# VHH binders against q86b00r158to499: the designs that were tried, part 5

Target 1, 342 residues: q86b00r158to499
Amino acid sequence: PRNSLQRAIDRLKNKFGISLKGSFEEEFYLIKKGDNNNSSVASLLNSIEKLDHGTFANYHSLDCYGDILEKITNALEEQGLPIEQLLSESGSGQFEITIDYTDIMEACDRHIIVRQTINSIASYNGYIATFIPKPFDGLVGSGCHAHLSLWDTNDSNLTPDANGECGLSLVNQFFIGGLLKHSKSLTALFNTTPNSYKRLKPFYWSGCNVSWGLDNKESFIRIPSSPFSATDGCSNFEIKTIDHTSNPYLAMAGIIHAGFDGIENSIAPPPPTSLFDQSVLNNQLIPSNFEDAIQSLKENHYLCENIGNDISNAFIHVKLAENKILKELSDDDQILKLLELF

## First folded at step 1 (VHH)

Design c08 (framework vhh_7n9e_1)
Fold by ESMFold2-Fast, scan of step 1:
Structure c08 (fold): chain B 342 residues (1-342), chain A 125 residues (1-125)
Amino acid sequence: as target 1 above (342 residues)
Amino acid sequence: DVQLVESGGGLVQAGGSLRLSCAASGFTFSTYAMYWGRQAPGKGREWVSGISGSGGTTAYASSVKGRFTISRDNAKNTLYLQMNNLKPEDTALYYCAKHITIFGGPKYYYGMDVWGQGTQVTVSS
């Protein structure tokens, strides 16, 4: 699928002189191993709760994770991976690492290396790092948010226009129109296990509404504002639904081909939606399960053809088989199986 | 190697004023927007104010708007925060930060991207 992404990149550049740059926000849980007694979902959850309980929460909780987080960040930097941000997320024992922005192919390559490094360093130091989208029913899910922007051949950001809708240029609006048109099919590439769909729920800031808007965490496409958005426009757009079960090369190839369709056919997106707008309650949703997502992809001849029919057919076949196997397991056994994979 | 050195903090009574300074080195100061953020005990980091590279555009958090003024002297590579009518709620460690060129904005500033040790501001009531 790396070659599929390269073809998508070449197509966008050759037709429009546009390149995609981006970065991933890597969300994950760290779970302390307790002398090999972390053999069930309940024992894993108990380990997180013990670490995060903290008698003097800020001081002791930071101490518990500080050492392992320092080892992870040092290992990433030793590999030449520039860390832009590390922060604690809203889940107990949940963290986010963001790597510096770069060309989209390199961003995907970095994504793979970052996950491998986090898993290796955590494991060596007595932790389990997990990228499972929804490992615990009572806790927040883990995504792999993508921040993306469009650039020209002179390395100028084509994303912003202070006078455009949501601070975006017309070409970026068309790109988003393509993304929204193909959103249900893209969901199959972004969220490839039954567990992925436990995270993708309305009102959990997962981005499952087929909409876009400024700072709208429920929208499929979120436009992040900055203090200078009104004067400079918005520098990037965000897709929050992607999780770690995606193949990043295939996901990004899909994004590029969908956006290409938007630009090629001047597809205007619908009006942007505010989080507080009552129309959000009546919004269209992305598929709520993998089977519906895959059906949308199967029916999307445009995406399948441009990704490559052999690659698309192989993806569909493999992921349907994998999901069938996973669904034969109890929910807890699915989590334990996914810990071996993610 | 980017360096930001904050100064000008101290103890002040409610209703008083302080001026913070941030000495910048290791980059072309005039080409980057600059920010002030703060962290109070028991709270996360909070964005306070921002200023464009030229100084032509400024922005403020609602909690400080009308009381604080951000400014810069590009010839001296120095950022300032004039704080007037200080409240006990303004007690915090104040940090200077350089704009993140590609993403920009306060989210990335409040992660691991605080440069400098900060300067403590304590407002007594």
Scores: ipSAE 0.000, ipTM 0.153, lowest interface PAE 17.3, mean pLDDT 80

Design c09 (framework vhh_7n9e_1)
Fold by ESMFold2-Fast, scan of step 1:
Parts: structure tokens; C-alpha cells; sequence
Structure c09 (fold): chain B 342 residues (1-342), chain A 124 residues (1-124)
């Protein structure tokens, strides 16, 4: 799959002189293991339940997690991964770490290293780190949002245009047009387990609407506004639906080929939408389950051929088999299996 | 009654160093993340650095990474910014700000400062 991404990168650069830079927002839960040395299945499930059923109204995660977060961030920094932000997503042990922008292949490599580092440091220090998309029914899910920008051969950001819609250049609007055209098929590459689709719900700020817009949490493509100029910053666009079950190389190859189609064919996106303009009554939603997503991918000859027919066929076959196995497990066993993998 | 008072700015030559301080009062300092930001003439406000409530986690803007170090002394209710290898581009009014109880400052956003700031001027 890494070679597939390299081919996508080369295709975009050779045809249009455009490269991608990006970063992932790594969302995850930290669960402290009990003082008991017993790590039984029941103990793990009880720990997960306790995260949801706190009785302290103003509990603040950073007050309790400072030391473990320092160890994680120090380990990332020692590996040359500069941290852009660290944020508590909730008062229940969910965190987000974002690494600074870099070229897209390195961003994908960094994504793998970040997850491995977080998991290893957490485990060594008596915590479970989980990247499962929806580990707790009553709490927010965990994604790995991708922030992306387009750059030219002179290392100039092609993303912004003050006179463009949502402050975006025409070429970036075409790239987004391609992403929206292929959004249902891309969902199969982004969200590869039954659990992924428990997170992807309309009105839950997950980006399920096939739309785009400024600060629109419900849109597939979100354009983040900035309250002030940053001298070392760059304009970008965000895809929120991606979760940790994706292969980042394959997901990003799909993104690049979809955006390429947009630029090549001058595909204008629909008008941008405000928050709540698109609703569950709109038939412009991404698939609500993996089977529908994979069917959209199977029917998308353009994406499958450009990713590589052997790679896309292998992905489809393997992921359908994996989903069948997962669905045969109880919900609790499914979570336990996913905890071993993510 | 929340107050933040910045100090330690001044004129320095390129390549020099300064240490900024922020004295906090009117809240439980040890419970909040803290941040440094800056504003140069003709530019918007810019995030510089953030530190968690315990001091265990820190983050920096790309422009200052490797040159600036944020730290805190919870016993003294004081936030610090050690600035090394200063560049003319670092010339700005520097502010400290109280962050959220549950989160770090994010690149591109911050809370309004409650202090008047401290001026840093780097000559070429």
C-alpha cells in the first residue's frame, strides 16, 4: 500500500506540479489499569465502564494524566515528531495529539509511529491506550482527522485564496469536488470495521454529510477558520471521518486519486453548506455500514484501477472477510478483539 | 480577580536570550494549562507555546521549536518562557493566557490575555 501512495503522489506531481502536505489528529482513550495485578476480561470491561460512569462532576483529565502525557510527548519528541497540539477531548480520559505538518508520505509514516509510541508508553506505565472508533456507546468516538493542503513545486501553499469560496483557491475547490464525488467509495477505505459505523452518525459531529463548508462539523470536508493569522501556519481543509482502522497509505492514495479526478475534470463542488443546512433527511449521506461502503468502492472503477486492481481487490476481499468474523462476535467480544488490534 | 502580569521583556540583539515571567493570581494556578502568545505590529495574534497544569506536557509553534522553552512553578504561581537564539522575527508583544482545565492550547487559537503583555524587541 505504501507503493500505491507513492504512485498517487507521483501522478499528482507529474501531471499538475502539485504535492500534498498534511497531519493527522490522533484521538484516543487512556484507561488506567486497576491496582489489581489481575488483567482478566471482566477487569478490562469494568475499567471501560468506569470511564463512562464518573461521579465527580468537574473531573478534569489533564489533572490526573499529566505524568503519562509527558512520557508520551517526550517519547514522540525524542523520535523527531514535533507536537503541534495536545488537547483533552473530554473529562473522561480522551485525548488528541497532532504532529506538525509534513509531506504526505511522511505524515502517514508518522501516523503509524505515533500510534505505536502511544500504545507502548501507555502499556508500560499501567494504561491501556485505545484507538477503537467507538469503544463506549455513551461517549464520543475516536477518529484520526486528516488536515491537508496543496503545494506547488516552489513550496508555496496553493490552498488559500482570499477571494475564493470559503477562502479556498479554485484548484483546491476542484480537489474537494473530486473528494465529494468519490466520498462514498472513500468511506470504505477510511472506515473498515462494523464499529467504525457506530461513530459515523448524522448529528454527532462526525462529518457524515456529503458536503463541505466553513467550520461545518457535519460536512465530509470541513474548512477550519482561524481567529488570527499565524506566521508559521498554512491554510488547510479537514476530513473528519477517517478512523484508526484505515490503512493510512491506502486511504491517502484514494484521497489523492479522487482529488486528481476533481482537478483533471474541473469538478466544481456544490455550494458550501452551513452547520445544520444538511440533515438526516438529505439523501447525500455517506454509507451507514461497511457493506454499502465497500459496494460503492467495487462500483468505482476509476479509484480501483488507479489504486491498483490487485491491491483494491485484495482490500475488498480481506475486509469483507474480517467484517464477517467481527460480526459473529458479541459486542463485548468485538471490543476486546479490537483492543488487541487498535 | 483573575490577574496575569507579564515581565522580562526588553531589547536584545539577534542570537541573544531573554526569560519571560507571568505571575498569576486569583485562581488555582496548578489546575489550569497555561499559554504564551505574541502579536507583532501589522500581524494577528499568534500562539507560541503551551504547558499542561502539572507541567508534564508542553507544545510549541514551529517557528520557535528548539529555541524556546516553556516551564512553570506551581508553588510560586508563575509561568516562564526561556527564549534562546532570538531572531528579528520574534519582535512582538508577548502575552500569557490561562488555558482550559481539560486541554492544551491549539495552534491557531488562544484565550484573550488578562495581562498587558511584555515587549520583546530583537535588533538585527
Amino acid sequence: as target 1 above (342 residues)
Amino acid sequence: DVQLVESGGGLVQAGGSLRLSCAASGFTFSSYSMYWGRQAPGKGREWVSGISSSGGSTAYASSVKGRFTISRDNAKNTLYLQMNNLKPEDTALYYCARGPLTGYYTKGSWFDPWGQGTQVTVSS
Scores: ipSAE 0.000, ipTM 0.192, lowest interface PAE 15.7, mean pLDDT 78

Design c10 (framework vhh_7n9e_1)
Fold by ESMFold2-Fast, scan of step 1:
Structure c10 (fold): chain B 342 residues (1-342), chain A 127 residues (1-127)
Amino acid sequence: as target 1 above (342 residues)
Amino acid sequence: DVQLVESGGGLVQAGGSLRLSCAASGFTFSSYAMYWGRQAPGKGREWVSGISYSGGSTAYASSVKGRFTISRDNAKNTLYLQMNNLKPEDTALYYCAKLPQYTVTTRYSSGNYFDYWGQGTQVTVSS
């Protein structure tokens, strides 16, 4: 799949002189191993509950995690992975690590190394790190948000335009138009297990609406605003629905080909959606299950051909078979199986 | 009670240097990322530099990169900003801040960066 991403990168560069840069926000849970039998969902929940009850930014709970978070951060930095952000998320024992922006292929490579390092350091220090999209029914899910920006051959950021909608250039608006056009098919590449769809619910800031907008956490494409009038900063856009069950190379190849279609055909996105504007409440949603998502991908000849028909067919076949097996397991057994994989 | 006290500002000529300090109290300094920001007369606040809680990661605004160096001494609960080759456009009130959440370093293009803002220290660079 890495070769598929390389072909997408080359296609965008050769036709338009545009390159993609980005980073992933790695959301995960840390669960302290307490007992020999911490193998069930109930046991994992009890382990989390033995820590201080808390919400996002609970400093007492963060103090308890200080040592393990420092070990993870040091291990990442020793491997040459510059930490942009480590943040406590809204779920108890949930954290987010973001690595600095880089070229999109390097960002995907870093994503794999980051997850491997977090798992290894957590395990060595008596924790379980889990990247399952929805490991606990009562707690928030874990995503793998992608922050992306467009750059020209002179390494200038093409993303911003102060006079454009949401401060974005026309070319970036067309890229987003392509992403929204292909959003249902992209969901199959982003969210590849039944568990993924327990996380993707309206009104839970998961980005399920086929829309875009400034600081709109319910939109498929979120445009982050800056609290500063920084003129030297990178401007970017965010895709929130991606989770850790995705192959990052295939996900990014899909994104690039979808955005390419937007630029090539000058696809204007619909007007941006504001969280403060109730008149745009009736939005189309991305698929609510994997079967519908994969059907959208199967019908999307443009994406399948450009990703590569052999790769697309193999992905569809394998993932349908895996989902069928997972759906035959009880909810608890599904989580136990996913813990082996993610 | 969280408290941040900036010092080290003053009047300098273009090309000169200053070292700013920020003394922190009322929280576990070594557990938080720290930031320097500034506000020029009649302008909004802008982010200048950030440092992770361990000091292992730093970030700079493009306008100051290569001229300013952020550092910290966790044993003394003190944050520093070494400013070299100062320009008239660096004239501003400089302040330190900690983040609203446990954060080792942050993106300056998104989110709320500051949990608490200090009183500031004035830097004036003459032409």
Scores: ipSAE 0.000, ipTM 0.252, lowest interface PAE 13.3, mean pLDDT 79

Design c11 (framework vhh_7n9e_1)
Fold by ESMFold2-Fast, scan of step 1:
Structure c11 (fold): chain B 342 residues (1-342), chain A 128 residues (1-128)
Amino acid sequence: as target 1 above (342 residues)
Amino acid sequence: DVQLVESGGGLVQAGGSLRLSCAASGFTFDDYAMYWGRQAPGKGREWVSGISWNSGSIAYASSVKGRFTISRDNAKNTLYLQMNNLKPEDTALYYCAKARSYYRSGSYHGPVSYFDYWGQGTQVTVSS
């Protein structure tokens, strides 16, 4: 899989002189183990400690999570993983850690190391860290958002253009056009379990609309605004739908091949949309279940051939088999099974 | 009540130096990454430099790298920008900015950055 990403990187670089840089936003829940053995979903939910409900996030004021968060951040920094941001979801026991951006292969490697470190430190200190996309029906889901930018061989950011739509260069707009064209097939690589699709719903800021736009959290591609980017345009773009059931190397290979198609064929994206355009929200959605997503991937000969037919066929076969097994379980039993894996 | 107050700007000849300061109050200064940005006449804001809570991570825009130095004094709640070998192109209103929320790192080396406050600015004018 890592070799598949390397081939995608090489293809983009050799044809267009373009490289990707990026980072992942790692969302996860911390659950105190206690004496309950965490044998049910209700028991897991009851083990989430309340967080600071202030309007301004300050981790030094957190009584119950201060120690474990410090141990996690120290362990990440000791491994040379510079933390850009740590946020709490107010009141939910959910956290987000973002590592500084870097070359896309290194970003994927870091993603694996971050998850392993968080799981290990949490477990050693009497917590369960879980990356399940939707572990609790009443609480927000956990994603693995990717922030991406395009760069040339002179290490110049090709993403921004102050005169472009949403502050983006034409080449970046074509890359996004490719992503939107392939969005249904990419969903199969991004969201690989039945549970993933409980998170991907309209009005939950999961990015399930086949659209793009400035600060539009419902769009498949979100363009973050910044007070310091106004003169040069936007420095990056975000894909919010990716969750921790994805293989980051395959997900990113898919992204690169889709974007390549956009550039090669000058695929203009549709006009950007706002959160208030409910017609787009209602009409243009990514698949609502894994079976539809995988069918889209099966029909996408371009993505399957460029990722590699053997790799694509193995992925499809294995993931269909896994989903069949998971769907035989109740929703709660699926969560308990996924807790062993994520 | 977060407050950021910049000072140290002025008129300087090309090749000269200035040191800017930003006095911070209303938050725990050493919990957050801090940034300098600027806005040239007739243009939008652009990022200049960033520094993590402990000074362990520092980054610069390519246009100022090697000429400007960012630093902080956590005991004084103050951020600094030492500007050397100034050029007419450096003429701008310089702003201090606070990151939205961080725990003990707040490294700034990439395009993913969150700001929730910035100051009123201090004017730097570089003559030929």
Scores: ipSAE 0.000, ipTM 0.217, lowest interface PAE 13.1, mean pLDDT 79

Design d01 (framework vhh_rezetamig_d1)
Fold by ESMFold2-Fast, scan of step 1:
Structure d01 (fold): chain B 342 residues (1-342), chain A 126 residues (1-126)
Amino acid sequence: as target 1 above (342 residues)
Amino acid sequence: QLQLQESGPGLVKPSETLSLTCTVSGGSISSGSYYWGWIRQPPGKGLEWIGHIYYSGSTYYNPSLENRVTISVDTSKNQFSLKLSSVTAADTAVYYCARHKYYYDSSGYYFPFDYRGQGTLVTVSS
């Protein structure tokens, strides 16, 4: 897995002198353990704290979870992981932790350590932390958005160009063109369970449109604006669809090979899309289920060969077998099974 | 005034190789970072993308046709060509050559063709 990512990193660096840096936004629910009957989805949902406080909702959520969140953040700091951001969602028990930017291999390593640390500290302190993409109908899903940027051999950020489309350099635009070209196949690497596809719905800020644009949360590639975008250009781009069922090393290997294709073949992305026009409604969508996503990957000989045929074939066979088992379970039983894994 | 024109045999026997050439006039294949490709339309059906080539020689093929398709470019002649091997009656279609800038993957491709040939009917029959 990790060796596949190293191969992708080396390919991009050796051909173009480009390296990838990034970070993940870790979204998860904290569920307080209570009764001996925390063995059903309904019981788990009932144990989530509820706060109906209007404008003070986020503050009250952090207040109620303050002790456990402090233990989680202290444990992450002890692992050498600088926390850039901690956010809460009012009333739902959902949180987001973002770790500072680093080289893409280390970002993937950090992603694994963050998740392991959150699970362990939560469990020890009487909570269940869950990274399931869509554990509860009617509540927001949990992803691990990836923020990515391109860098040269002198450690200069190649991502921005204040005069470029959306504040991006031409080379970054080509990288995005490659990502959009391969978006349906990448979806198989990003979203590996039937549950993943309950989260990936248009008009729910999940990034299902095969498009890109400034601050467009419906686009597969979102370009975050900043106060310095007019002077410095935009410093990174975001992929929102990735969830915690992905292997981060395989997901990033796929991203690098797709972006490589974009740079190698000067693939210009389509014009950027704004939420304010109806062009979003005319965009293609990524696959709406795992079977269609995996079929796209199976037919993508470029990605499979560059990731490694043995690794790609093993991934496809294992994930098809896992999905078959999961689909034989009721929706609630799938959630309970996924709690053992994520 | 960019113009694309298909040429090649209109009748191909089953099991043989279909060979078509696209001649580009009024512009250069090597200018402007464009892709040059082939699409086809069987009688009474929708368009199917076959593949495309970048002027550097990099090729992308429809996975359902990949084992039978070769696309090549000759920048000195300002031409690009299609070879489709082991043809059957199912390969009977109007074949178009086309130019486009960007492309989505083959399972959900997007066709923003800005120039396209008139099309040439290829019939696979004994």
Scores: ipSAE 0.000, ipTM 0.125, lowest interface PAE 18.7, mean pLDDT 80

Design d02 (framework vhh_rezetamig_d1)
Fold by ESMFold2-Fast, scan of step 1:
Structure d02 (fold): chain B 342 residues (1-342), chain A 125 residues (1-125)
Amino acid sequence: as target 1 above (342 residues)
Amino acid sequence: QLQLQESGPGLVKPSETLSLTCTVSGGSISSSNYYWGWIRQPPGKGLEWIGHIYHSGSTYYNPSLENRVTISVDTSKNQFSLKLSSVTAADTAVYYCARLRGYSYGYKPYYFDYRGQGTLVTVSS
């Protein structure tokens, strides 16, 4: 799949002189190991809940998260990974690490290293780190948001235009038009397990609407605003639906080919939508399950051909087989199986 | 060892912008383990978190102050700054710059381990 991404990068550069840069927001839960907490979802959830109660009842216990997070960040920095951001997320025991943006191939390589490092350091220090999209029914899911920008051969950011819609250049608007056109097929590359679709629901800020807009967390493409740099335009755009079950090389190859189609065919996106815009009521949603997503991908000859027919066919067959196996398990057993993988 | 020192005017007129700078010495702002932020204490009230910044420039603001607050960092000078616009008498407080542990819960810092001496800012005509 790395070769597929390289072909996508070369195609965009050779035709338009454009390169993609980006970064991933790595969301994950940290669960303190104890006897038997790997044997049931309830035991895992109890470990998080007990740690939270210790945190609120005894503020001294906050030191245990501080210690493990420090070890994780030190290990990442030792490997030369520039940490942009580390913060606590909405979920109990849930954290986010973002590495600074870079060329998209390197961003994907960094993504793999970051996940491996977090898993290794957590495990060595008595924690389970999990990247499962929806590990606990009552808690928020874990995504792998991508922040992306378009650059020219002079290393200038082509993304912003203060006079453009949502502060975006015309070329970026066409790229987004392509992304929205292919959004249902891209979902198959972004969200590859039944569990992924427990996270992807309307009104959960997951980006399920086939739309785009300024600070609209329900849109497939979110444009982060900067009120203090409105005259400079917006520096990047965000895809929130991606989760850790994706192959980052394949996901990014799909994004580049979709965006390429937008630029090549001057595909204008629909008007941007705001949160609670009544027009969103008539917007299409991305697929609500993997079978519908994969069917959209199968019917998308453009994406499958450009990714590579052999790679696309292998992906479709393997992921359908994996989903069939997972769906035969109870919800709790699916989580335990996914914990072995993510 | 590590020292944080606030600087800026002690008197600000209503409707104007309050500007404070924190100078860090004895340690580097360019550390992945820490956030750098502002906390205030109005007379007779508890501490209120204003916001904090990571050395990369990523910012987190108190939602009740979000529309008026800007925090910036200058790693070359080992400094970070606060701007609070449209001040009123309710903004009269002792302002502290602070180092916050490399974790926060619910976008709120649960722990700051070092702070400056504090600077009193009075909002009056």
Scores: ipSAE 0.000, ipTM 0.150, lowest interface PAE 21.0, mean pLDDT 80

Design d03 (framework vhh_rezetamig_d1)
Fold by ESMFold2-Fast, scan of step 1:
Structure d03 (fold): chain B 342 residues (1-342), chain A 126 residues (1-126)
Amino acid sequence: as target 1 above (342 residues)
Amino acid sequence: QLQLQESGPGLVKPSETLSLTCTVSGGSISSGSYYWGWIRQPPGKGLEWIGHIYYSGSTYYNPSLENRVTISVDTSKNQFSLKLSSVTAADTAVYYCARQGSSWYRGDTYNWFDPRGQGTLVTVSS
């Protein structure tokens, strides 16, 4: 699907002189390997709970992950990947690595390399790194948030306008209008397993609401604010629902074609929504399961044709078959199966 | 915007239990994998960490206070609470609730409290 993304990039550039840049926030769990003779989900969870004592309660607790995180970051930097930030999520054994933003094709390539590097270094050092969207019922899920911005051919950021809604330019607002129009279909590309939908719940800041707004983590499109640069507008927008079961090239191709539709047809998004707006509670939600998401994609001739009918049909066929097999497994067996893949 | 707000009585009698609640708005306690905690500042002294909780209920307490401290979380109300038993005049302080996290970059660990509440003064007096 790399060629599908290239066609989407070319389409946006040739028609409007616009390029997309972005970065992924890679969320994952690190689990210390125990006895390799037949693992269970309960034993994996117990390993996290034994190791994670929080970083503030005892400085000693950071030593448990310090060495492995150092090895991971060194390996990424040796590959020329500029690490913007690494966050340790205390209490869960969960971490987030962000690489500096770049042209969208390179961002997708970097995403693949980052995941492979994390998995390889973790495995070599006696850890399991897992990117499963919801590996444990009692713990936070792992996303693959995308931060995106629109640029012109002179490498100027077209995203901000201080006088625009949420500090966004009109062209970016149209791009978002397209994303919201196609949000249910895009969900099929972003969240491709039954487990993905255990993470996507209202009131868990996963971005389930078909809405957009400043600092609104419940919205499908979140606009990060800058308190010290409010007059300059916002430099990027965020999609939080994407998880590691997505193919990044296919997900970004879908995003570009959806945004293109917004710009070409001047699709105004609805008014931005705040977290305190009661209307957010009124079931303007993305699909709650993969079957509903894939049905929305099947009915979306615009996205399927522009992605490529062969690619779209293959995706739908393969993912429906995969989900049928996964659903025949118990919840715990699904997690163990997904550990082989993610 | 994520905001935290302390609430509870400003006066507590010696030997009684100090009880404070932190209400989180503009964000969910169960999102983002953060600890949620309490710190205090006695008059004329530095900040003292009391303890923190993960939304699953896992708690970590300052060893000097651990026999008197209970922190609990109610994810349905988006709140977390502090109970400090057997209070004395030494427990007089401004109490803050805070989101706690850490960031790691190139071998250095940075612990932070962001955001935190405005603080609430609790006086222990007869």
Scores: ipSAE 0.000, ipTM 0.155, lowest interface PAE 19.5, mean pLDDT 79

Design d04 (framework vhh_rezetamig_d1)
Fold by ESMFold2-Fast, scan of step 1:
Structure d04 (fold): chain B 342 residues (1-342), chain A 126 residues (1-126)
Amino acid sequence: as target 1 above (342 residues)
Amino acid sequence: QLQLQESGPGLVKPSETLSLTCTVSGGSISTSSYYWGWIRQPPGKGLEWIGHIYYSGRTYYNPSLENRVTISVDTSKNQFSLKLSSVTAADTAVYYCARVKTTVVTPYYYYGMDVRGQGTLVTVSS
């Protein structure tokens, strides 16, 4: 699927002189290995070391994860990966690592390396790292948010326009129009297991509304707010729904082809929505399960043809078969099966 | 010497949006070495991290607050801002803006905070 992404990149560049840059926010849980095999979801949950991130006066809580996280960040830096941030997400053993933005192909390659490095260093040091979208009922899910921007051949950021809607250039607005048009089909590429849809719930900041807007955590496309004054515009846009079950090359290929459709056909997005606006509660939602998402993809001839009919057909066939197998398992057994994969 | 100064209303009604601005002097906000963030201290409680922003506009929020929080940056004015929606009495606190190092030897960025403002009291009351 790396070649599929390269074709998408080339298509966007050859037709419009535009390149995509981005970065992923890697969310994951660290679980301490027990003296016995961690063979149940309950035993895994009991092995999470709780940290209180509510106050910086509690220094002893850092002892639980400080050493392992330092080893992870050192290993990433030694590989030439520029860490933008490391953050505790909930204080219950969940963390986020973000690598600085770069060309989209390299961003996808970095995503793979980051996951492999985290898994290897965690395992060697007596921890299990997991990227499962919703490993524990009642705890926060793990996403793989993507921050994206459009650039020209002179390496100038085409994303901002201080006079544009939400501080965005017209070309970026069209790109978003394409993303929203194809949002239900893209969901199939972004969220490929039954477990993914336990994380994708309204009111959980996962971006389930088929909408866009400034700092709207419920919208499919979130625009980080521009400066206090409107003079600079916005430097990037965010997709929060992506999780670690996606193939990043295929997900980004889908994004590029969807955005291409927006630019090619001058697809204006609907008016932006705000978290402060009750109309957000009435917006259309992305699919609530994988079967509906894959059906949307299957019916999207434009996206399937541009990704490649052989690749898209193989994806649909394989993922439907995998989901059938997973759904035959109990919720707990699904988590244990997914732990082998993620 | 780097200084940060909070500004904004000291009284906000329940259900409304709290809005604060931090002005940075003695240094540039447009640096790759630092995040710019907000923390608060409710009466009788410890400090709570709200979120932070990179000069590129990328934001990171406390999960317990992220559905209500927006942080933005204005590099031309050397300022960054906080909006907190749907406020309740529980949001009454002294709010601080802060500078946070991007490289850390610990897992929590609020422990990498090296400069903060003097704080501004915000009371949520009808």
Scores: ipSAE 0.000, ipTM 0.209, lowest interface PAE 14.9, mean pLDDT 81

